# Miniprotein binders against Uncharacterized protein YPL067C: the designs that were tried, part 25

Target 1, 184 residues: Uncharacterized protein YPL067C, of Saccharomyces cerevisiae (q02754)
Amino acid sequence: GWKWEQIKEIIESGELARLKRSRQMTDKYHEHKKRTAGLDMNQYVLQKLGWSLDEPQLENAAAKAFSSSTLYAVRANDFPYNFEPGVVHLVLWSKVALPVHSPDKAVREAARARMNAFLQAQPLLRPLLSSGHVAWFVNYPELQSVARIFHAHVLLFFPRERYSAEQVKTTVDDILSHGFEPLA
Key: E = the ipSAE of ESMFold2; O = the ipSAE of OpenDDE; V2 = 0.75 times the mean of E and O plus 0.25 times the DockQ between their complexes.

## First folded at step 13 (miniprotein)

Design w2 (from w1 with F27Y; at its last look DockQ between E and O 0.93; V2 from the best seeds 0.81)
Fold by ESMFold2, look of step 13:
Structure w2 (fold): chain B 184 residues (1-184), chain A 90 residues (1-90)
Amino acid sequence: as target 1 above (184 residues)
Amino acid sequence: SPEDIRNLKEKVDQLFYRILELREKLYKRGDPEALKKEIEKLEEEVKQLEEEIKRLARKGVDPETIWELKLEILWLAIQIRYLTEEIREK
């Protein structure tokens, strides 16, 4: 699967279609789709998150996203992409959509700055941030399975030479149980 | 041995598909008590895989392979936790 530096290069280049599931994980994803046939995937995700989504703020998303713990949720990706071992694939769901692909440069930069500020403020990510081992991307709409609910893929890299499996487990469990800290 | 590793990975795959089955049942409002018992059985099977990984380590399987297998088990454990949490909300 993709190595960490390749993942970062693919994200920076915007060639996001190259980030995808292995054949085996794709088969599992198709089985899930078959078992949930006839479902509105957006409603399925809302149910899993326990959300009753209010009208999103259409303006000033860069100031409002992640401002309260009720506006977002962090979960493990149920069907991770084909990355090297030690890459932990999380999904950050948000009730406030961040227009990180806006054709308006100022809007796009503000949205990306908000995402970066949010992740950089997380105490649980600090060692990984220091090593350049946190990355994120938002798929283009045509690549998304759940297009009506904003979500970012957040990737954490735990190199084997620096982390025991227990250390990975401890960090990931902490993130998933406590969630990320809101950004005021 | 390579055979033992392949068999363990096959069991991991089998448990993943059972997780998908339980998620379907949970979504379709299956009996919560029956689902709780199935999840407990799934948790025991994961514990057995952890013991198998220890056996492979004692047999001299390289540390990188052991590390990777433990991370695969971590992912299964996370998915099982999600099932447990979703039952609590029902």
Scores: ipSAE 0.810, ipTM 0.910, lowest interface PAE 0.6, mean pLDDT 88
Fold by OpenDDE base, look of step 13:
Structure w2 (fold): chain B 184 residues (1-184), chain A 90 residues (1-90)
Amino acid sequence: as target 1 above (184 residues)
Amino acid sequence: SPEDIRNLKEKVDQLFYRILELREKLYKRGDPEALKKEIEKLEEEVKQLEEEIKRLARKGVDPETIWELKLEILWLAIQIRYLTEEIREK
């Protein structure tokens, strides 16, 4: 799988198509799709999250996103990409879409700033943030499996030399149980 | 030991597909009680895998491999937890 440093470089370069599932995981994903045939993947995710489709206005996205715990959810990726061991692949779902790839520089920067601020504010991520072991990206529309619901891929890296498996488990369990704190 | 590791990885894959099957059943509004029992079986099997990893560690399998295997089991446990939560909500 991709090494942490490579992942960061790819994210920075914007070559996000390089980040993908392994063949085996792809097969598993396809099997899942077959088993849920007749159900739109967007609807499936909405059902899983307990959400309904909401179309928030883009104009205030940078201010509104993550402002309430009802506006986002953190889950482990059911079908993680092919990363080295120790990389935990989370998905941050949001009812408010952030235009992180907007052609308008000001809009794009504001959206990215909001995402960064949100992650930086999370107490549960502090140890990883200080070590540069948190990264995130949003797939381009053509690469998204669930295009109607905004989601960011949030990656956490737990180096083997610093974290036991038990420590990783504890941290991940805490994140998934408590979620992230909203940013007013 | 290499064979034991391969067998363990195969079991992990099998459990993953069983999880997918349960997801399908949940989607199709299967019997919650029956599904709960199946999930309990999965949980027990994961526990058995954890014990197997401990055994492998005692037999001298390299710590890096043990670490990786534990993380794979962690991921399965997370998926099973999600199933459990979904059943409780129905």
Scores: ipSAE 0.735, ipTM 0.888, lowest interface PAE 0.6, mean pLDDT 90
ESMFold2 (binder alone), look of step 13: mean pLDDT 83; pTM 0.791

Design w3 (from w1 with K70R; at its last look DockQ between E and O 0.92; V2 from the best seeds 0.76)
Fold by ESMFold2, look of step 13:
Structure w3 (fold): chain B 184 residues (1-184), chain A 90 residues (1-90)
Amino acid sequence: as target 1 above (184 residues)
Amino acid sequence: SPEDIRNLKEKVDQLFYRILELREKLFKRGDPEALKKEIEKLEEEVKQLEEEIKRLARKGVDPETIWELRLEILWLAIQIRYLTEEIREK
């Protein structure tokens, strides 16, 4: 799978279609979709998150995204992409959509700045942030299967030479159990 | 022991497909008692995989391979935890 530096280069270039599941994981993803064919994938995700479509959308996305723990959730990606070992693939779901691909440069930059500020404020990510081992991307709409719920892919790199498997487990379990801290 | 590593990875793959089966049963309102029992079997099988990884490490399988296998087990454990959490919500 892609090495960490390659992943960062692909994200920077915007060639996001190159980030995809292995053949084996794609088979698992198709089996999942087959088993859930009677359900709307957006509703499937809302049910797993315990969210309601009746929740009002907030104005000023760049100012309000992540401002309360009820507005977002972090989960493991059920069907991770084909990355080198040690890349942990998380999904950050948000009730507030951030227009990170807006054609309006000011809108796009404000949205990306909010995402960066949120992740940079996370105590559990600090060692990885210091090493340049946190990256994120939002797929273009044509690449998404759950298009009605904003989500960002958040990638954490744990190099084998610096992290035992138990250290990876401890950090990931902490993130998934406690979630990310809201951004004031 | 390339065969042992292949067998372990095959078992990991099989458990992943069983997780998908259990997710379907949860969505279709399967019997919670039966589902809890199936989840307990998954947990026991993961424990057996952890013991197999220890055995491979003692037999001298390289540390990088052992590390990667343990991360695959971590991902299975996360998926099983999600199943347990989903049952609590019903």
Scores: ipSAE 0.785, ipTM 0.898, lowest interface PAE 0.7, mean pLDDT 88
Fold by OpenDDE base, look of step 13:
Structure w3 (fold): chain B 184 residues (1-184), chain A 90 residues (1-90)
Amino acid sequence: as target 1 above (184 residues)
Amino acid sequence: SPEDIRNLKEKVDQLFYRILELREKLFKRGDPEALKKEIEKLEEEVKQLEEEIKRLARKGVDPETIWELRLEILWLAIQIRYLTEEIREK
């Protein structure tokens, strides 16, 4: 799988198409799709999250995204990409879409700033943040499997030399149980 | 032994597909009680895998391999927890 440093470089370069599932995981994903045939993947995710698409998009996304615990959810990726062991692949779902790839520089920067601020503010991520072991990206629309619901891929790296499997488990369990704190 | 590790990895894959099957059943509004029992079986099997990993560790399997295997089991456990939560909400 991709090494942490490679992942960071790819994210920085924007060549996000390079980050993908292994063949084996792709097969599992296809099996999932087959089993849920007839079901819109967007509806599947909405059901899983307990969300509806009836709410209009809020203006000023950069100010409203993550402002309430009702506006986002953190889950483990059911079908993680092909990363080295120790990389935990989370998905941050948001009811408020952040235009992190907007052609407008000001809009794009504001959106990215909001995402960064949100992650930086998380107590549960503090140890990883200080060591540069948190990264995130948003797939381009053409690469998204669930295009109607905004989501960011949040990656956490637990180097073997620093973390036992038990420590990883504890940290991940805490994150998934408590979620992230909203950013006012 | 290498064979033991291969067998363990195969079991991990099998459990993954069983999880997918349960997801399908949950989506189709299967019998919650029956599904709960199936989830309990999965939980027990994951526990058995954890014990197997401990055994392998005691037998001197490479610590890095053990570490990786534990992380794979962690992911299964997470998925099973999600199923459990979904059933509780129904």
Scores: ipSAE 0.641, ipTM 0.853, lowest interface PAE 0.8, mean pLDDT 90
ESMFold2 (binder alone), look of step 13: mean pLDDT 83; pTM 0.789

Design w4 (from w1 with E24Q; at its last look DockQ between E and O 0.89; V2 from the best seeds 0.70)
Fold by ESMFold2, look of step 13:
Structure w4 (fold): chain B 184 residues (1-184), chain A 90 residues (1-90)
Amino acid sequence: as target 1 above (184 residues)
Amino acid sequence: SPEDIRNLKEKVDQLFYRILELRQKLFKRGDPEALKKEIEKLEEEVKQLEEEIKRLARKGVDPETIWELKLEILWLAIQIRYLTEEIREK
């Protein structure tokens, strides 16, 4: 699978289609879709998150995203992409959509700045942030399986020489159990 | 041995497909008590895999391979935890 530095280069270049599931994981994903055939994937995800379809629109999305713990959720990706061992693949779901691919440069930069500020403020990510071992991307719409619910892929790299498997487990369990802290 | 590692990875794959089956049953609003017992069996099997990994380490399987296997098991454990949480909310 892709090495951490390759992943960062692909994200920076914008060639996001290169970040995908292995063939084996793709088969598992297709089996999952067959078992849930005829159901809206957006509804499926809303049910798993405990979210309702009638959420109000928020003003100033770039200023309000992540401002309350009820507006987002962090989960493990059920069908991770093909990355080297030690890359943990999380998904950050948000009720507030951040237009990180807007053709308007100011809008795009504000959205990306909000995402960066949110992740940089997380105490549980601090050691990884200090080492350059946190990355994120939002797939282009044509690459998304769940297009109506904003989500970002958040990748955490735990290099083998710095982390025992138990340390990886402890950190990941803490993140998934406590979630991310809201950004004021 | 190399065959033991291959067999362990096959068991990981089999457990992943069993998780998919249980997700379908939960999505179809199956009986939560019956599903809870099935999930408990999955938890026991993951625990057995963790013990098998420890036995492989004692047999001298290199630490890097052991580390990678433990991370594969971690991912299964996370998926099983999600099933448990979904049942509690059901």
Scores: ipSAE 0.744, ipTM 0.885, lowest interface PAE 0.9, mean pLDDT 87
Fold by OpenDDE base, look of step 13:
Formats: sequence, structure tokens, C-alpha cells
Structure w4 (fold): chain B 184 residues (1-184), chain A 90 residues (1-90)
Amino acid sequence: as target 1 above (184 residues)
Amino acid sequence: SPEDIRNLKEKVDQLFYRILELRQKLFKRGDPEALKKEIEKLEEEVKQLEEEIKRLARKGVDPETIWELKLEILWLAIQIRYLTEEIREK
């Protein structure tokens, strides 16, 4: 799998197509898709999150995203990418879409700043943030399996030399149980 | 032994597919009570895998492999927890 340093480099370069699932995980994903044939994956995700698409898009996404706990959700990725052991692959779903890939530099930077500020503000991530073991990316539309719902991939790296499996479990359980705190 | 590790990994894969199947059933509004029972079985099987990992550790399997196996089981446990939560909300 991809090493943490490589992952960070790929994210920085924007070559996100290089971040892939393993063959085994791809097969599992295809099997799931086959079993859910006829189901709208967007509806599936919405149902899982308890969301509706009928909510109006808020103006000024950079200011409104993550401003309330009702506007986002953190989940473990059902089909994690092929990363080295210790990399935890989370998905941050958001009702407010952040234009992190906007061709407008100002818009793009504001969106990215909001994402960074949100993650930086999370107490549960502080130990990982201080060590540079938090990264995030948003797939390009052509690479997204669920394109109608904005989501960011949030990666946490727990190096073996610093964390036991039990420590990882405790931290991840804490994150998934409590979620992230909103950013006003 | 290498064979024990392979067997454990196969069980992990099997549980993964069972989780996917349960997710599908839940989406289709299956019988909550029946689903709950199936989830309980999965939880027990995960617990058994955890014990197996402990056994492997006592037998001298390298700590890195043990660490990786524990993380794989963690992922299964997380997915099962999600199923449990979804059933409770229905």
C-alpha cells in the first residue's frame, strides 16, 4: 500500500487518480455494487446519513460549511484505499459543498482554508495534527462514486512505533462516537 | 503459523461480505429483529477472531503482523457498530 509520505506527496501534487483501492478491495466494491444493483447509490448514502437532497444550497460555502453539527458527518470509509497499515481512511460528508477545486483561486483558497480550519479545530485530532499525521483530499468529479453528495477523504496516520492497535482503536472509536465539533 | 494467519484473513473477508449483505437487507427494510440476531452473530465471530489473534501472539507471531491483524478486525468492528446503530434508529 501507499506509504504516508507518498500519500501526502500525491495529495499535494493533485494526482489523486493514483490513490486507488487494492484489487481485493475493488473486487469487494464491485460485489457490493452487484448486490445492490438497481439501487441509487446516492439514495443509499443519503439514507445511511439520514439526509435529504432537498435542502437549498447555502450561499458562501466557505463560511457555512461545518458551522453546525447537522451539516456534516464523519464515517469510516466502507472501502478504504490501498494504504499502509496504520492509515485510517475516514469520509467527511457535508451538506455544504466546498469548491476546493474551483478554477477561481480566491474561491478555491477560501474553501481549502475552511476545511483546514475545521480539521485544525478538532480536539480529537490534535495529537495527530501536531505530528503531521492528518491529511485530506476531495476527489475530482470524474473520480467520485457518489458525486451528488460532497465528501472529503480524511486520512489519519497512526505509526506503529507510536501507537498500539488498542490505542488506534480507542482513538478511532472516540472520533466516530463523538464526531467532529462544528466551526462557527 | 502462516496457515493460521491465512485462515484468519479468510474469515475476515467472509465477515466483510456478510456485513455488506446485511447492509443491503437493512436498506431494503428487512426484519429488524432478524437483522439484529445476525449482527449479534457477527459480533461474536469478531470476538472469536480477537481471541485467535491473542493466541497467535502467544505462539510467537511477529508483533507487526499481530498489529496489522488487529487493525483489520477494528475495521470490521466499526462496520458492525454502524449496522447496529442503523437498526436502532429504525
Scores: ipSAE 0.532, ipTM 0.803, lowest interface PAE 1.0, mean pLDDT 88
ESMFold2 (binder alone), look of step 13: mean pLDDT 83; pTM 0.789

Design w5 (from w1 with L74M; at its last fold request DockQ between E and O 0.90; V2 from the best seeds 0.85)
Fold by ESMFold2, fold request of step 14:
Structure w5 (fold): chain B 184 residues (1-184), chain A 90 residues (1-90)
Amino acid sequence: as target 1 above (184 residues)
Amino acid sequence: SPEDIRNLKEKVDQLFYRILELREKLFKRGDPEALKKEIEKLEEEVKQLEEEIKRLARKGVDPETIWELKLEIMWLAIQIRYLTEEIREK
């Protein structure tokens, strides 16, 4: 699986198609799709999150995304990509879509700045942030299986030399149970 | 020892597929009480895997392998917790 520094390089270069499931995990994902044949994955995710797709897009997404805990949710990725051990693969779902790939540079940079500000403000991520061990990406639409609901992949790297497995579990459990704090 | 590690990883993989099966049953609105019993069996099997990891560590399996196996078990436990939460009516 990709090493942490390689992951960061791939994200920076925009070559996001290189970030994908292993063959074994892809088989599991296909089994899941077969078992849920006829399911609209967008509706499935909305149901699990308790969300409604008909909510209006908020004006000025870069100023309003993540401003209330009701606007987003963080979960573990059910089918993680092929990364080295110690990379924890989370998904940050948001009712407010951030146009991080907008062809308009100002819009794109404001959206990316909002995402960065949100993650940088998280107390539960502080040790990882200070070590450069938090990264995120939003797949291009053609790479997404749930294209109508904005979501970012959030990757946390816990190097074995710095974290026992118990410390990883404690941090991840805290994130998943408390969620991320809203950003004003 | 290598065979023991392989057997443990195969069991982890087997439990993953059982989680997929239970997700399907939840999607199809299966009996919550029957599903709860299946989840309890998964939880028991994870406990057994945790004890096996301790045994492997005592047998001298390298710490990196033990750490990785524990993280795989962590991921399974998270998925099982999601099943439990999904059974609970909102």
Scores: ipSAE 0.833, ipTM 0.916, lowest interface PAE 0.5, mean pLDDT 89
Fold by OpenDDE base, fold request of step 14:
Structure w5 (fold): chain B 184 residues (1-184), chain A 90 residues (1-90)
Amino acid sequence: as target 1 above (184 residues)
Amino acid sequence: SPEDIRNLKEKVDQLFYRILELREKLFKRGDPEALKKEIEKLEEEVKQLEEEIKRLARKGVDPETIWELKLEIMWLAIQIRYLTEEIREK
């Protein structure tokens, strides 16, 4: 799988198509799709999240996104991409869509700033943030499996030299159980 | 032994596919009680895998391999917890 430094470089370059599932995980994903054949994947995700969105909210996105705990959810990726061991692949779902790829520079930068501010504010991520072991990206529309629900991929890197498996488990469990704190 | 590690990895993959099957059943509004029983079986099997990893560690399997295996089991456990939560919310 991709090494952490390579992942960061790919994200920075914007060549997000390079971040993919392994062959084995792809097979599992295809099996899942076969089992849910006839169902809309957006509806599947909404059901899983307990949401009932008709459309994503775009108005004042940079101000509204993550402003309330009801507007987002953090989950483990059911089908993680092919990363080196120790990279934890989370998905941050949001009812408010952030235009992080807007052609308008001001709009794009505001959206990215909001995402960064939100992640930087998370107490549960502080140790990882200080070490540069948090990264995020949003797939381009053409690369998204679930296009109607905004989601960001949030990656956490736990180097083996610094973290036991038990420590990783504890941290991940805490994040998934408590979620992230909203940003006013 | 290398065979033990291969067998463990195979079991991890098998459990993943069983999780997919349960997700399908949940989505199709299957019998919650039956699903709960199946989830309990998965939980027990994960516990058995955890014990097997401990055994392998005691036998001197490479610490890096043990670390990776533990993380794989962690991911399975998370997925199983999600199934449990979804059943409770319905």
Scores: ipSAE 0.844, ipTM 0.926, lowest interface PAE 0.5, mean pLDDT 92
ESMFold2, look of step 13: ipSAE 0.811; ipTM 0.910
ESMFold2 (binder alone), look of step 13: mean pLDDT 83; pTM 0.789
OpenDDE base, look of step 13: ipSAE 0.755; ipTM 0.892
ESMFold2, fold request of step 14: ipSAE 0.821, 0.833; ipTM 0.911, 0.918
ESMFold2 (binder alone), fold request of step 14: mean pLDDT 83, 83, 82; pTM 0.785, 0.785, 0.781
OpenDDE base, fold request of step 14: ipSAE 0.844, 0.843; ipTM 0.926, 0.926

Design w6 (from w1 with V12I V46I; at its last look DockQ between E and O 0.89; V2 from the best seeds 0.78)
Fold by ESMFold2, look of step 13:
Structure w6 (fold): chain B 184 residues (1-184), chain A 90 residues (1-90)
Amino acid sequence: as target 1 above (184 residues)
Amino acid sequence: SPEDIRNLKEKIDQLFYRILELREKLFKRGDPEALKKEIEKLEEEIKQLEEEIKRLARKGVDPETIWELKLEILWLAIQIRYLTEEIREK
C-alpha cells in the first residue's frame, strides 16, 4: 500500500483517485453494497450517525463548521484504503459542508483553514501533529460513495518504530470514544 | 508458522464478513436482542484471536507481523463496538 510520504504527495497534488481500496477490501466493500442493494447509501450513513439531512446548509460554513459537537462525528473508516500498516483511516462527518474545492480561491482557502484549525486544536492529535503524521483530504464528488453528506478522510500515521500496537489502540480508542473537541 | 498466520488471517476475514452481515441486519431493523447475542459471540472470538496472536509471538513470529495482526484485530474490535453502540441507541 502507499507509504505515508507518498500519501502526502498525492493529497498535495490533488490526484485523489490514486487513493483507493485494495482488491481484497474492494471485494468486501462490494459484498457490503450487495447486502444493501436497494438502499440509499446516504440514508445508510445517516442512520449510523443518527442524523437528518432535512436541514438547510448554514450560511457561513467556514465560521460554523465544527463549532458544536452535534455538528460532526469522527468514525473509523469501515473499508479503509490501501495504505501502509500504521496508517489509521478515520472519517470526519460534518452536518456543515466545507467547500474545500471551491473554484473561488477565498472560499476554498477559508474552508481549508477551518479544517486545519480544527485538527490542529485537537489535544488527542498533538503528538501526531508535531511529527507531521496527520493528513486529510476530501474526495472530489465523482469519487464519493456518500455524496450528500460532507466528510473528510483523516489519516493518522503511527510508525511501527515509535508506537506499539497497544499505543495505537489506546490513542485510536480515545479519539473514537471522546471525539474531537469543538472549535468556536 | 506461515500456515498459522494464513489461518489467522482467514479467521479475521471470516469475522469481517460476519460483521457485514450483522450490520446489514441492524440497518434493516433486525431483532436487537438476537443481534446482541451474535455480537457477544464476536467479542469472544476477538478475545480468542488476541490469544492466538500471543501464541504466535511466543512461537517466534517476527515482531512486525505481530504488530500488523494486532492492528487488524483493532479494526475488527472497533467495528464490533459500533454494532454494540448502534443496538443501544435503538
Scores: ipSAE 0.774, ipTM 0.892, lowest interface PAE 0.8, mean pLDDT 88
Fold by OpenDDE base, look of step 13:
Structure w6 (fold): chain B 184 residues (1-184), chain A 90 residues (1-90)
Amino acid sequence: as target 1 above (184 residues)
Amino acid sequence: SPEDIRNLKEKIDQLFYRILELREKLFKRGDPEALKKEIEKLEEEIKQLEEEIKRLARKGVDPETIWELKLEILWLAIQIRYLTEEIREK
């Protein structure tokens, strides 16, 4: 799988198409789709999250995104990409879409700033943040399997030399149980 | 042994597909009690895998491999927890 440093470089370059599932995981994903045939993947995710698409998009996304615990959810990726061991692949779902790829520079920067601020504010990520072991990206629309619900891929890296498997488990369990704190 | 590790990895894959099957059943509004029992079986099997990993460690399998295997089991456990939560909500 992709090494942490490679992942960061790819994210920085914007060549996000390079980040993908292994063949084996792709097969598992296809099997999942087959089993859920007849259900739109967007609907599947909405059901899983307990969300509806009936809410209008809020103006000023950069100010409203993550402002309440009701506006986002953190989950483990059911079908993680092909990363080296120790990379934990989370998905941050948001009811408020952040235009992180907007052609308007000001809009794009504000959106990215909001995402960064949100992650930086998380106590549970503090140890990883200080060591540069948190990264995130949003797939381009053409690469998204669930295009109607905004989501960011949040990656956490637990180097083997620093973390036992038990420590990783504890940290991940804490994150998934408590979620992230909203950013006012 | 390499064979033991391969066998363990195959079991991990099998459990993953069983999780997918449970997801399907849950989506189709299967019997919650029956699903709960199946989840319990999966949890027990994960426990067995964890013990197997411990055994492999005692037999001298390299720590890196042990570490990776534990992380794979962690991911299965997370998926099962999600199923458990979903059943409770129904």
Scores: ipSAE 0.718, ipTM 0.880, lowest interface PAE 0.6, mean pLDDT 90
ESMFold2 (binder alone), look of step 13: mean pLDDT 84; pTM 0.798

Design w7 (from w1 with F16W F27W; at its last look DockQ between E and O 0.90; V2 from the best seeds 0.79)
Fold by OpenDDE base, look of step 13:
Structure w7 (fold): chain B 184 residues (1-184), chain A 90 residues (1-90)
Amino acid sequence: as target 1 above (184 residues)
Amino acid sequence: SPEDIRNLKEKVDQLWYRILELREKLWKRGDPEALKKEIEKLEEEVKQLEEEIKRLARKGVDPETIWELKLEILWLAIQIRYLTEEIREK
């Protein structure tokens, strides 16, 4: 799988198409698609999140995204990408779409700043943030499997030399149980 | 032993496919009680895998391999917990 340093480089370069699932995980993903054939995947995700699409798009996304715990959710990726062991693949779903790939530089930078500020404000991520072991990216529309619901991939790296498997489990369970704190 | 590790990985893969099947049944509004029983079986099997990993560690399997196996089981356990939560909400 991709090493942490390689992952960071790929994210920085924007070559997100290089981040792929393993063959084995791809097979599982395809099997899941077959089993859910005829189902709207957007509805499937919404059901899991307990969300509805009837909410109006809010203006000023950079100010409103993550401002309330009702506007986002953190989940483990059902089919993680092919990363080295110790990389935890989370998905941050948001009712407010952040234009992190906008051609307008000001809009793009504001969106990215909001994402970074949100992650940096999380107490549960502080140890990983200080070590440079948190990264995130948003797939381009053509690479997204669930295009109607904004989501960011949030990656946490737990190096083997620093974390036991039990420590990883405890941290991940804590994140998934409590979620992230909103940013006013 | 290499064979024991292979067998464990195969069991993990089998559990993944069983989880996928349960997801389908849950979406199609299967019998919640039946699904709950199946989830409980999965949980027990994960516990067995955890014990098997402990056994392998005692047998001298390298710590890195043990570490990786534990993380694989962690991810499997998370998926099973999600199914459990979804069933309880219905």
Scores: ipSAE 0.685, ipTM 0.867, lowest interface PAE 0.7, mean pLDDT 89
Fold by ESMFold2, look of step 13:
Structure w7 (fold): chain B 184 residues (1-184), chain A 90 residues (1-90)
Amino acid sequence: as target 1 above (184 residues)
Amino acid sequence: SPEDIRNLKEKVDQLWYRILELREKLWKRGDPEALKKEIEKLEEEVKQLEEEIKRLARKGVDPETIWELKLEILWLAIQIRYLTEEIREK
């Protein structure tokens, strides 16, 4: 699977299609799709999150995203991509869509700055942030399986030489149980 | 041994497919009490895999392999926890 430094290079280059599931995990994903045939994947995710998309869309996404804990959720990726061991693959779901790929440079940069500020403010990520071991990306629409709900892939790298498996478990459990803190 | 590692990884893979089966049943509004019992069986099987990892470590399997196996178990346990949470909300 991709090594952490390769992952960062792929994200920086924008060649996001190279980040994908292993064959074995792809088989599991296809089995899931087969067992849930006839169900809308967007509705499936909304049900799992307890969300409704008939809420009003917030204006000025770059200022409002993540401003309340009711606007987002952090989950483990159900079908993680093929990364080296120690790369934890989370998904940050948001009711406010951040236009991180906008053709308008000012809009794009503001959206990306909001995402960076949100992650950099997280106490649970501090040691990883200081080591350059947090990365994120939003797949292009043609790569998304759940296109109507904004989500970012958030990758946390726990190098084996720095973290026992129990330390990884404790940190991941804390993140998934506590969630991320809102950014005012 | 390589065979022991392969057998453990195969069991992890089998539990993944069991999780997919339970997700289908939960999504199709299966009986919550029956699903709860099936999830408890999955949790017990994960505990058994954790004990097998400890046995492999005592047999001298290299620390990197043990670490990786524990992370595989962690992700599996998280997926099982999600099933439990979804039953409570059903």
Scores: ipSAE 0.822, ipTM 0.914, lowest interface PAE 0.6, mean pLDDT 89
ESMFold2 (binder alone), look of step 13: mean pLDDT 83; pTM 0.786

